# VH-VL binders against q8ixk2r445to577, part 201

Target 1, 133 residues: q8ixk2r445to577
Amino acid sequence: FFGMLQNKGLTDYCFDYNPPDENQIVGHQVILYLCHGMGQNQFFEYTSQKEIRYNTHQPEGCIAVEAGMDTLIMHLCEETAPENQKFILQEDGSLFHEQSKKCVQAARKESSDSFVPLLRDCTNSDHQKWFFK
Below, E stands for the ipSAE of ESMFold2; O stands for the ipSAE of OpenDDE; V2 stands for 0.75 times the mean of E and O plus 0.25 times the DockQ between their complexes.

## First folded at step 8 (VH-VL)

Design v83 (framework fv_traxivitug)
Fold by OpenDDE, second read of step 9:
Structure v83 (fold): chain C 133 residues (1-133), chain A 119 residues (1-119), chain B 107 residues (1-107)
Amino acid sequence: as target 1 above (133 residues)
Amino acid sequence: QVQLVESGGTLVQPGGSLRLSCAASGFTFSKYYMSWVRQAPGKGLEWVAYISSSGSTIYYVDSVRGRFTISRDNAKNSLFLQMNSLRPEDTAVYFCARGYSKGYYFDYWGQGTLVTVSS
Amino acid sequence: QSVLTQPPSVSVAPGKTARITCGGDNIGSKYVHWYQQKPGQAPILVVYYDSDRPSGIPERFSGSNSGNTATLTISRVEAGDEADYYCQVWDSRSDHVFGGGTKVTVL
C-alpha cells in the first residue's frame, strides 16, 4: 500500500511530514494535514516489514514511536525493521503499533485546533481508522 | 547550506516583460515545490506563484494570472518567473522561496531581486 | 478568501516577552507559520506548523494557534529581535496567505 494515508474519522486529513532539512529528515513529528495529493510530504508506503515509510527522500525514513512517547517520529529505515517501527494496518482500518500495543489515532494537537496522529488505546473510533488513497 | 539566489530584477516600463531567475543550491531542487513571493516597497509579503517539484502543478495569485508564468528547470536547479504585461503595481522585491508542497511553509528564501515598473 | 490580521506594531522592552497575534476565521484549524524579516533581508522561518521551531532558531521563539488566533511569542526579547514578523497559512481557495506583518520594536 502506498499514497496518502488518510484518516476516516477526521475527514480529509492525511499523514504529513515536512522536515525542515532534507539532509536531516529524521527526528521530527509526523502531523496531519489536509489531503491534497501534492508533493511528497503526504506520500507514504506500508511495507511488508510493517513499516510506514517516507521514501520520497533519501535516505528513507520510517515512522517510529520512541519509548514512553505517544507521537509518531520519523526515524531512518533499517534493513531489518526495529520493533518500534512496526505497525499493523488491519482490515478494519486500524493502525496498530505492535510494541506499544496501541492504535494510531487522529488527535487534536495540544493547545491547537491542528491535528496529529497519536498513540491511544485501541477503540472502534473512526479516528483510529486509516486507509491509503 | 541551502541557497537561493534571485536575479533579473530591473527597471521596466509598463506593459513590458521581464524574466526572473532563481538559482538553487545546497539541496535536491527537484524534490521541492518552489514559489515566488513578492513584497512591494514598504509593504507586506504576497505569494505570487508556486510550482510543484515536477512542474506539473502550478498556481498563481489572481492578480498575475495570465501575465506571469512560473517554470523550473530541475536539471539546472533553476526557477523562473516570466512576467509579461507588467504593471506599476507589480513593482516589488521578488523572492524565491522553497517549500515542500502546496499550502505549506517556506523554509528558505532568497535575498530577492527588485523589479520596478515605471514610466 | 482567507484574511490574516496582525497588529501593525508591537513594542517590547529588552528581556520582556513579545506576543504577536495573527487573527483569522477559524485559523486554529489551519497550520500557521511565522517569518522574521529584517530590513533589506530575506524572510526567515522562525516557527512552522503552529509551534514547531526550525533548527537554529532559539527556543525563545514559540508559537501557538487556537480558535481564531495564532500567536508568536518571543521571550527574553533581544535587540536583534527587532524586525517585521509575518504569519502565513495555506487556504484551498487563496493558496498561500500572509498576514499584514507586525513591526516589533525593542525599546
Scores: ipSAE 0.016, ipTM 0.651, lowest interface PAE 7.3, mean pLDDT 91
Fold by ESMFold2-Fast, scan of step 8:
Structure v83 (fold): chain C 133 residues (1-133), chain A 119 residues (1-119), chain B 107 residues (1-107)
Amino acid sequence: as target 1 above (133 residues)
Amino acid sequence: QVQLVESGGTLVQPGGSLRLSCAASGFTFSKYYMSWVRQAPGKGLEWVAYISSSGSTIYYVDSVRGRFTISRDNAKNSLFLQMNSLRPEDTAVYFCARGYSKGYYFDYWGQGTLVTVSS
Amino acid sequence: QSVLTQPPSVSVAPGKTARITCGGDNIGSKYVHWYQQKPGQAPILVVYYDSDRPSGIPERFSGSNSGNTATLTISRVEAGDEADYYCQVWDSRSDHVFGGGTKVTVL
C-alpha cells in the first residue's frame, strides 16, 4: 500500500512529515495534519517488511519508535527492518507496533488541540484505525 | 548561511507592471517551496503566492490572481514575481520567504523590497 | 474561510511574562507558527507547529494552541524582545493566513 495514511476517527487528518532541514530528514516527530492530496510530506509506503516509509527525500526515511517512548520519529531505513520500525496494519485498520505491543492512536499534541500519532494501549477506538487513501 | 535578497522594488503608476527578483544562497534552492509575502506600510504580513520546488504547483491569494505570476529558475537560484495591472493597494514591502516541502511555515526571509503604486 | 485575530499591542515589564494571542475559528485543530519582526528587519521564525522552537531561539519562547486560541508566551522578557509578532496558519485550501500582528513593548 502507498498514499495518504488517513485516520478513520479524524477523517480529515493524515500522517505528515515535514522536516525542518532538507539535509537532516531524521530525528523529528511525525505529525498529523489536514489531508491535502498533494503527496510529498503526506505520501507514505507500507512495505512487505512492515515499514512505513517516507520516500520523498533521499536517503529514505522509516518511521520508528525508540525504546520506552510513545512518539513516532523518522529514522533512516535499513536494508533489513529493525524491530522498532515494524508496524502491523491489521484487517480492522489498527496499526500495531509489535515490539511495544501498542497501537498507533491519533492523540492530542502536548500544549495543543492538534493531533500527533502516539503509541497507546490497543482499544477499539476509531482514533486507532488507519487506512491508505 | 541561508540568504535571500530581493530586488526590483520602485515607484510605478496604477495600471503599470513590475518584476521582482529574489536571489537565494546557502542552501539547495531546488528542494524548497518558495513564497512571496508582502507588508503594506505600517500594516501586517499578507501571503501573496507560492511555488513548489519543481515549479509545477503554484497558488495565489485571490486579490492578485490573474495579475501576478510567480516563477523560479532553479539553475540560477532565483525566484521572480511578475506584477501586472498594479493597484494602489499593492503598495508594500515584498519579502521572499523559504518554506519546506509544502511550505507550511516560512523559516527564512529576505529583507524585502519596497513597491509603491501611486500617481 | 480563515481569519486570525491578534491584539494590536501588549505591554510587559522586564523580567515578566508576555502572552500574545491568536484567535481563529477552531484554530486548535490546525498548526500555528509564530514570527518575530523587529523594525527595519526581516521576520524570523520563533515557534512552529504550535510549540516547537527552531535552533537558536531561546527557551523563553513557547507556544500553545487550544480551541479557538493559540498563544505565544515569552517568559523573562528582555528589552531585545520588543518587536511585532505574527501568527500564521496553512489550511487545506493551500492558503497561508497571517494574523494582524501584535506590537510587544517592554516598559
Scores: ipSAE 0.113, ipTM 0.740, lowest interface PAE 5.4, mean pLDDT 87

Design v84 (framework fv_traxivitug)
Fold by OpenDDE, second read of step 9:
Structure v84 (fold): chain C 133 residues (1-133), chain A 119 residues (1-119), chain B 107 residues (1-107)
Amino acid sequence: as target 1 above (133 residues)
Amino acid sequence: QVQLVESGGTLVQPGGSLRLSCAASGFTFSKYYMSWVRQAPGKGLEWVAYISSSGSTIYYVDSVRGRFTISRDNAKNSLFLQMNSLRPEDTAVYFCARGYSKGYYFDYWGQGTLVTVSS
Amino acid sequence: QSVLTQPPSVSVAPGKTARITCGGDNIGSKYVHWYQQKPGQAPILVVYYDSDRPSGIPERFSGSNSGNTATLTISRVEAGDEADYYCQVWDSSSYHVFGGGTKVTVL
């Protein structure tokens, strides 16, 4: 699967990544923004290694969750996907992070009406459902 | 060490043409969206034109559409703004500004080059 | 078409907190970015995506965005913070839109 990763509950919002330096794409948080199809910042790929890759730039980035965190951070992809980079995109649309055993949820950013994907306890909320478009 | 250096700004008569250049260094130019932003004397910032990293996507502010052309040469790390049919209201410092990915915001700016359109 | 409204000026005493507002219809649904510009200088990004801070920008600079108002907060204001500040958003119809700018004067 590849393209825009869109949230079902938060209508018209997609994964979005805009690193400050395109030559150093790691270390920043993945956010949500209106799905617009412009540029490459909303293009992601779900791989057979259960990675969510940001592969429109080299080197390729993979979304990871750092220890003790609930935010999605861009790391470099590795030959073998590390445990903190493994996600299961389930048939029901839930995006499950294997290591934390939590689900990715579209959430409001603190002190903002903007949004970010965050790890939360898995529920049946549409805000935890995602699909590629 | 990101640097953006604008050039080409000068005095020109109304109806005239001018080509601005922006020399980029310190980063992989071809990986970034770029824009021109202008500022009339004593006024605020106004976005003028946007160009994607590959040049395939271009947008203009309405007031310059049909008159201005934004382009880039990634091989030369250069951004350009061809300005035709210049008007006095086009008088401004023109900044080269770097965007990334979609270019929602501008993380680096040049010092600008002054374009004066006057009789 | 998006219009961003800023107060023309804000005065603040050294050591105090300055708040610069950026008003727009449902601006809270957009990401707001902030730039600092001193006379004769290029603008500098000080806050992006509402509240993120570029490296090198002091923690004194913070941002928030909710409802119809985004706010740039400068705590423990210093003389060097005197500048014009601009908010900016991206709009699908107008693309890059700037506020009118706010001149911050340190008393």
Scores: ipSAE 0.015, ipTM 0.633, lowest interface PAE 8.8, mean pLDDT 91
Fold by ESMFold2-Fast, scan of step 8:
Structure v84 (fold): chain C 133 residues (1-133), chain A 119 residues (1-119), chain B 107 residues (1-107)
Amino acid sequence: as target 1 above (133 residues)
Amino acid sequence: QVQLVESGGTLVQPGGSLRLSCAASGFTFSKYYMSWVRQAPGKGLEWVAYISSSGSTIYYVDSVRGRFTISRDNAKNSLFLQMNSLRPEDTAVYFCARGYSKGYYFDYWGQGTLVTVSS
Amino acid sequence: QSVLTQPPSVSVAPGKTARITCGGDNIGSKYVHWYQQKPGQAPILVVYYDSDRPSGIPERFSGSNSGNTATLTISRVEAGDEADYYCQVWDSSSYHVFGGGTKVTVL
């Protein structure tokens, strides 16, 4: 699958990656932003290795969650996907992070009006359901 | 320890006025949104009024708009509700509640103060 | 939407699971918060942002929010869980909206 990764609950919001420093694409947090339909910073690919890849710039970025953390951070993709970069997109739209056994949820960023994807205990919530548009 | 203490509730006649106060302690009052939520005897919770941390944004439930005025004094860690033209249906316990995440939910509540509007 | 619908009462046996629903048009697009109120006491926050728990609230309390229905689930119910429960959302036109409340009786 590829395209914009949109949230079922926050119906106008998509995965978005817009690092402040264009010279280095890794190390920054993935955010949610209004879906604009123009690709660019909202274009992601779901691979056969269960990766969520950001292919707009080279080298390719892969979304990861470090042990004990709940934020989705852009890392460099590897030849063999490490466990912290594997997400299972389930039939019901849940995006399951196998290493942590948690689901990706559209969440409100503390102290601001913005939204971010975070790992949370899996529930049957629309804010935890995603689809490629 | 976060604490909210309401005061001012009493028996008042229809058409009368009353001012409620809420004294806050244990946190930086000026950084939080505040609301008044009421509960009529034996009934459910009803949000009444909201005020932003700076006091610049204020909202009311339609039934009290024009009659009630919410205000705050950040220097004194106090929240107020001025109630005018009181009606029997305003009879309720009035709770002071601290808002979090831009006031979307309430994480701490006072014990309430009873307002009875009757002749 | 300006109205949230809750069942007026739910009865549950100790050790079993209680489920309290909160109905609202497209409520899954909003974040739902839940409060517990015991007789003569102020409400306390038990679940916020659909499924998060404040410090001090046991894991027996959980929440979900999908489509037109949000649900508060209390597993392994204890006598001390007997209370009124209220759902609440933020709406840009109606602001803070509370459900009518559900009385949970532990029999």
Scores: ipSAE 0.364, ipTM 0.827, lowest interface PAE 2.9, mean pLDDT 89

Design v85 (framework fv_traxivitug)
Fold by OpenDDE, second read of step 9:
Structure v85 (fold): chain C 133 residues (1-133), chain A 119 residues (1-119), chain B 107 residues (1-107)
Amino acid sequence: as target 1 above (133 residues)
Amino acid sequence: QVQLVESGGTLVQPGGSLRLSCAASGFTFSKYYMSWVRQAPGKGLEWVAYISSSGSTIYYVDSVRGRFTISRDNAKNSLFLQMNSLRPEDTAVYFCARGYSKGYYFDYWGQGTLVTVSS
Amino acid sequence: QSVLTQPPSVSVAPGKTARITCGGDNIGSKYVHWYQQKPGQAPILVVYYDSDRPSGIPERFSGSNSGNTATLTISRVEAGDEADYYCQVWDSSSKHVFGGGTKVTVL
């Protein structure tokens, strides 16, 4: 699967990554933004290694969850996907992070009407359902 | 060590033409959207033109459309603004600004070059 | 046709907190970015995506955005914080839109 990773509950919002430095794409948080199809910031790939890959840049980035965190942070992809980079995009649309055993949920950013994907306990909420478009 | 250095600003008469340049260094120029932003003396910032990393997508503020042309040479790490049919209201410091990815904001700015349109 | 409204000026005593507002219709649904500009200098990004802070920008600078108002907060204001501050959004119609700017004076 590849393209825009869109949230079902938070209508018209997609994964979005905007690194300040295109040559250093790691270490920043993945956010949600309106799906617009412009540029490369919203292009992701779900790989056979269970990565969510940001592959419009070289080197390629893979979304990771750092220890003790609930945010999605861009790391470099590795030949063998590390445990903190493994996600299961399930048939029901839920995006399950294997290591934390939590689901990715579209959430409101603190003190903002903007949004970010965050790890939360898995529920039946449409805000935890995602699909590629 | 990102640097943006504008040049070309000078005094020109109304109706005249001028070409601004921006020399970029310290980053992979071809991977960034770029914009020109201007600031009239004593006034605020006004976005002027936007160009995608490849140059395939260009936008202008309405007031300059048809008169200004933004372009880039990625091989030379250069951004340009061709300004034709200049008007006194075009008088401003013109900043070269880097936009990352889709260029929703500007993380680095040049010091600007002053364009004065006056009789 | 987005319009961002900033107060023309904000005065603050050293050590106190300055708050600069940026008003816009449903601006909370957009990401707001903030720039600092001192006389004769290039603008500097101080806050992006509402509340993210570039490296090198002190933690005293923070941002929020909700409803019709975005706010840049400068805590423990220093003399060096005296500058013009601009909010900015991206709009599908207007593209890059700046506020009118706010001059922050440190008393």
Scores: ipSAE 0.018, ipTM 0.663, lowest interface PAE 6.2, mean pLDDT 92
Fold by ESMFold2-Fast, scan of step 8:
Structure v85 (fold): chain C 133 residues (1-133), chain A 119 residues (1-119), chain B 107 residues (1-107)
Amino acid sequence: as target 1 above (133 residues)
Amino acid sequence: QVQLVESGGTLVQPGGSLRLSCAASGFTFSKYYMSWVRQAPGKGLEWVAYISSSGSTIYYVDSVRGRFTISRDNAKNSLFLQMNSLRPEDTAVYFCARGYSKGYYFDYWGQGTLVTVSS
Amino acid sequence: QSVLTQPPSVSVAPGKTARITCGGDNIGSKYVHWYQQKPGQAPILVVYYDSDRPSGIPERFSGSNSGNTATLTISRVEAGDEADYYCQVWDSSSKHVFGGGTKVTVL
């Protein structure tokens, strides 16, 4: 699958990666932003290695979660996907992070109106359901 | 420690006016939106009024629009509800509640102040 | 423009699981928050953004929100969990909307 990775519950929002510096594409948090339907910073690919790849820049970025953290950050892709970069996109739309045993949820930051994807205990919530558009 | 303390609740006759106050402490008041939520005796919670952190955005439930006015004084860490043309159905405990994340949920509540509107 | 429907009461035995539902048209597209209120006391936030817990709220409290129904689940129920529980959403039109409340009785 590839395209805009949209949330079922937060219907108008998509995965978005817009690093402050175009020459440094890794190390920043993935956010959610209004879906614009044009790809660009919202274009992602789900691979057979269970990676979520950001293909707009070289070297390609892969979404990862550091041990003990709940935020999704951009790392460099590797020839063999490390465990912290593996997400299982399930038939019901849940996005399961294998290393942490948690699910990706559309969430809000404390004291902020910004939306971000975060790891949370898996529930049958529409905010934990994702699909490529 | 976050604290919200309401005051001003009393017995008022129908058609009367009353002003409620909420004193906030333990946090930067000017960074949070605030609301008044009421609860009639034996009934559930009902949101009444909202005011943004700066005071520039205000919302009311339809039943009080034009009669109630929410306001705040960020220099004094205080929230107010001016209630005019009071009706028996306005009888309730009025809670001051701190809003989190730009108008979505309430993380701290005061203990409430009882307003009784009766002849 | 949302209306939230809760059952008026739920009875549960100690150590069992209580489930309180909050029904609303397309409620899965909104974030649901849950409050606990004991007699004569102010409400306290027990679950926010569907499933997050504030500091101090035990893991026995959990939430889910899908389609037209959100659910607050209290596992291994204790006598101290007896209270009224309210769901709440933010709607762009209606602003803050509360459910009618559910009285949980632990017998």
Scores: ipSAE 0.304, ipTM 0.814, lowest interface PAE 3.6, mean pLDDT 89

Design v86 (framework fv_traxivitug; at its last look DockQ between E and O 0.72; V2 from the best seeds 0.00; counts 0 for: pae O 4.5 > 2)
Fold by ESMFold2, look of step 9:
Structure v86 (fold): chain C 133 residues (1-133), chain A 119 residues (1-119), chain B 107 residues (1-107)
Amino acid sequence: as target 1 above (133 residues)
Amino acid sequence: QVQLVESGGTLVQPGGSLRLSCAASGFTFSKYYMSWVRQAPGKGLEWVAYISSSGSTIYYVDSVRGRFTISRDNAKNSLFLQMNSLRPEDTAVYFCARGYSKGYYFDYWGQGTLVTVSS
Amino acid sequence: QSVLTQPPSVSVAPGKTARITCGGDNIGSKYVHWYQQKPGQAPILVVYYDSDRPSGIPERFSGSNSGNTATLTISRVEAGDEADYYCQVWDSSSDYVFGGGTKVTVL
């Protein structure tokens, strides 16, 4: 799949990544923003290796979660996807992170009413359901 | 070393025209949305216009729409603002500012060029 | 276009905490960014996405955004923090909107 990865429960919000500059493509948090399709911020590829790739730039980024953390952070993609970069997009729309056994949820950012994707215990919440457009 | 250098600011009479330029270096200009932001003497910042990285999408603040034209030349790493029908309230320092891709904020600003509309 | 309201000035003693507010209807639903501008200089980004810091900005700069108010907090204020501070959002109409600015004076 390739396109804008949208949340079902938080209507019209998309995965968004806009690094601070061209030399800081990795190491920053993925956010949620209103879907707008402008620039290259909101286009991701879901690969056969179960990666969520930010590949509109070089070097390509892959979404990862570090052990014990709940935030989605951009890492460099590798030839063989590391376990912390593997997400299963299930038929019901849930986005399951294999290593942590948790699901990606649209959640409020700490100290704000803005939204970010975070790992949470898996539920049936529409805030844990995602689809490509 | 990222640089944004504005030029062309000068004294001009009301109703006159002026063209501002911004020379960019030290980064891949064509990957950045570019804006003009102005600051009247003793006043705050006001966004004026932006242009997308390709030049295909352009927006203006209402007060300048129809009078100002933003443009860019990616081959020459240059941003421009053509200012027509100038008014005294257009008097300001004009900054060139960048945002990576679709930038929601401005991570680097030039030092500005002063435009004075009087007499 | 939205309007962002800031107090015109804040005075703070060295070593104390300065809090600069940015008011707007439902501003908590928008990411807020903050700039520092010293006299005769270009603005510098000090906080983005409500609470994140660019590389090189000390941790004593922090931000929050909820309801109708975003706040830039400068802890352990130093004389070098004396400047004008502006909040900014990107509006859903594709406009960039700045607050009116707050002059921080360090006693």
Scores: ipSAE 0.508, ipTM 0.859, lowest interface PAE 2.4, mean pLDDT 90
Fold by ESMFold2-Fast, scan of step 8:
Structure v86 (fold): chain C 133 residues (1-133), chain A 119 residues (1-119), chain B 107 residues (1-107)
Amino acid sequence: as target 1 above (133 residues)
Amino acid sequence: QVQLVESGGTLVQPGGSLRLSCAASGFTFSKYYMSWVRQAPGKGLEWVAYISSSGSTIYYVDSVRGRFTISRDNAKNSLFLQMNSLRPEDTAVYFCARGYSKGYYFDYWGQGTLVTVSS
Amino acid sequence: QSVLTQPPSVSVAPGKTARITCGGDNIGSKYVHWYQQKPGQAPILVVYYDSDRPSGIPERFSGSNSGNTATLTISRVEAGDEADYYCQVWDSSSDYVFGGGTKVTVL
């Protein structure tokens, strides 16, 4: 799968990664932004290695969650995907993070009505359901 | 260090044409989306035009569409704005500004170049 | 046709807190970015994505965005903070939209 990764509960929001500048391609938080259909910051690939890959820039990034944290951070892709970069896209649209046993949920950003993807205990909420557009 | 230097602003008659240039240095120009943003004397900021890093995606504010053309030369690290059929309301300081990867915001701006359209 | 409304001016005493608002319908659903512009100078980015700060911007600058109002907050205001401040959003229907600007005077 590839394309814009959209939330089923928040139908106007898509996964988005806009690094601050060319010297900071990785290491920053993945956000949710209003879906615009223009690709670029919102274009992701789900791989057979269970990675969510961002191919817009070099080096290519893979979404990861650091141990003990709930934020999705862009990190360098590895030849063999580490456990913190593996997400299972389930039939119901849930995005399950194998290492933490938690699901990706659209949740409010601090001091904002805008949303970011965060790890939360798995529920049957539409805020935890995702699909490629 | 990052620098954006605009040039080309001058006095021009209504209906005239003018080409603005922006010289970029201190960063990899070909990786950045570029915009022109203008500011009329004593007024606020108004976005004018936007061009993707490759030059393939271009957008204009409605008031200049069909009259202005944004372009870039990545080999020369240069951004351009060709302005035709100029109107008095186009009088403004024109800034070039950069944004990384689609550019939802502008992290660096040039000093601006003044365009005056007057009879 | 999106419109962002800012108060034309805000006065604040040194050491106090200045709050600059940016009003827009459902602006909380859009990320807001803030710029500082001093006379004769280019704007500089001071807050982006509602509440993040670029490297080099003091922690005294912070932001929030909820409902129909985004706010730039400058704590422990200094004389050097006197400037015009602009809010800005991007969306697929309007592209880039700036607020009208707020002149912050430190008295």
Scores: ipSAE 0.721, ipTM 0.906, lowest interface PAE 1.4, mean pLDDT 91
Fold by OpenDDE, look of step 9:
Structure v86 (fold): chain C 133 residues (1-133), chain A 119 residues (1-119), chain B 107 residues (1-107)
Amino acid sequence: as target 1 above (133 residues)
Amino acid sequence: QVQLVESGGTLVQPGGSLRLSCAASGFTFSKYYMSWVRQAPGKGLEWVAYISSSGSTIYYVDSVRGRFTISRDNAKNSLFLQMNSLRPEDTAVYFCARGYSKGYYFDYWGQGTLVTVSS
Amino acid sequence: QSVLTQPPSVSVAPGKTARITCGGDNIGSKYVHWYQQKPGQAPILVVYYDSDRPSGIPERFSGSNSGNTATLTISRVEAGDEADYYCQVWDSSSDYVFGGGTKVTVL
């Protein structure tokens, strides 16, 4: 699966990554932004290694969850996907992070009406449902 | 360091044509959306046009559509704005601006070049 | 079609806090970016994604965005902060949209 990773509940919002340094694409938070299909900021791939890879830049970035965190951060992809980079995109649309045993949920930023994907306890909320478009 | 340098702005009569250039350096030009943004004297900022990294996607503000053409030469790290059928209301400082990571804001701007359309 | 509304001017004494608002219908659902422009100079990005700061921008500059109003806050204002400030959003229908700008005067 590849393309825009769109949220079901938060209509018209997609995964978005916009690193501040073109030569350093890792270490920053993945956010949600209006789906626009214009560029690479919203292009992701779900791989056979259960990674969510950020477009086709080299070196490639993979979404990771750092210890003790509930945010999605871009790391470098590895030859063998590390445990903190493994997600299961289930048939019901839920995006499950294996290591934390939590689900990715579209959520509001703190003190803002802007949005980010966050790890939360798994529910049947449409805000935890995702699909590639 | 990222640099954007505009050139080509001058005085031109209504109905005339002018071509602006923007020389980019200090970054991989071919990886970024680029825009022209203009500012009439004493007025605010107005987005004019943007062009995608490859040039395959282009959009214009309504008021210049059909008259202005944005283009780029990635081999020369250059952005262009061909302005035809110029009107007095096109008088402005024209900035080239880098769309951050093909994105939603402008993280670097040139110093601008003044275009004056007057009889 | 997005319209962003800014106050034409804001006056502030040195050392005090300036707040520049950017109004828009449900603007809180979008990311707002802010630019500083001094006379005869190019605009400079000072806040992006509502509240993030580019490298080199002082912590005195902060942003927030909720409901129908985004706000750029400049704390401990200095004479050098005197400038025009513009908010901006990107919209799938309107592309890049700027506010009308706010002239900040340091008294």
Scores: ipSAE 0.020, ipTM 0.714, lowest interface PAE 4.5, mean pLDDT 91
ESMFold2 (binder alone), look of step 9: mean pLDDT 92; pTM 0.938

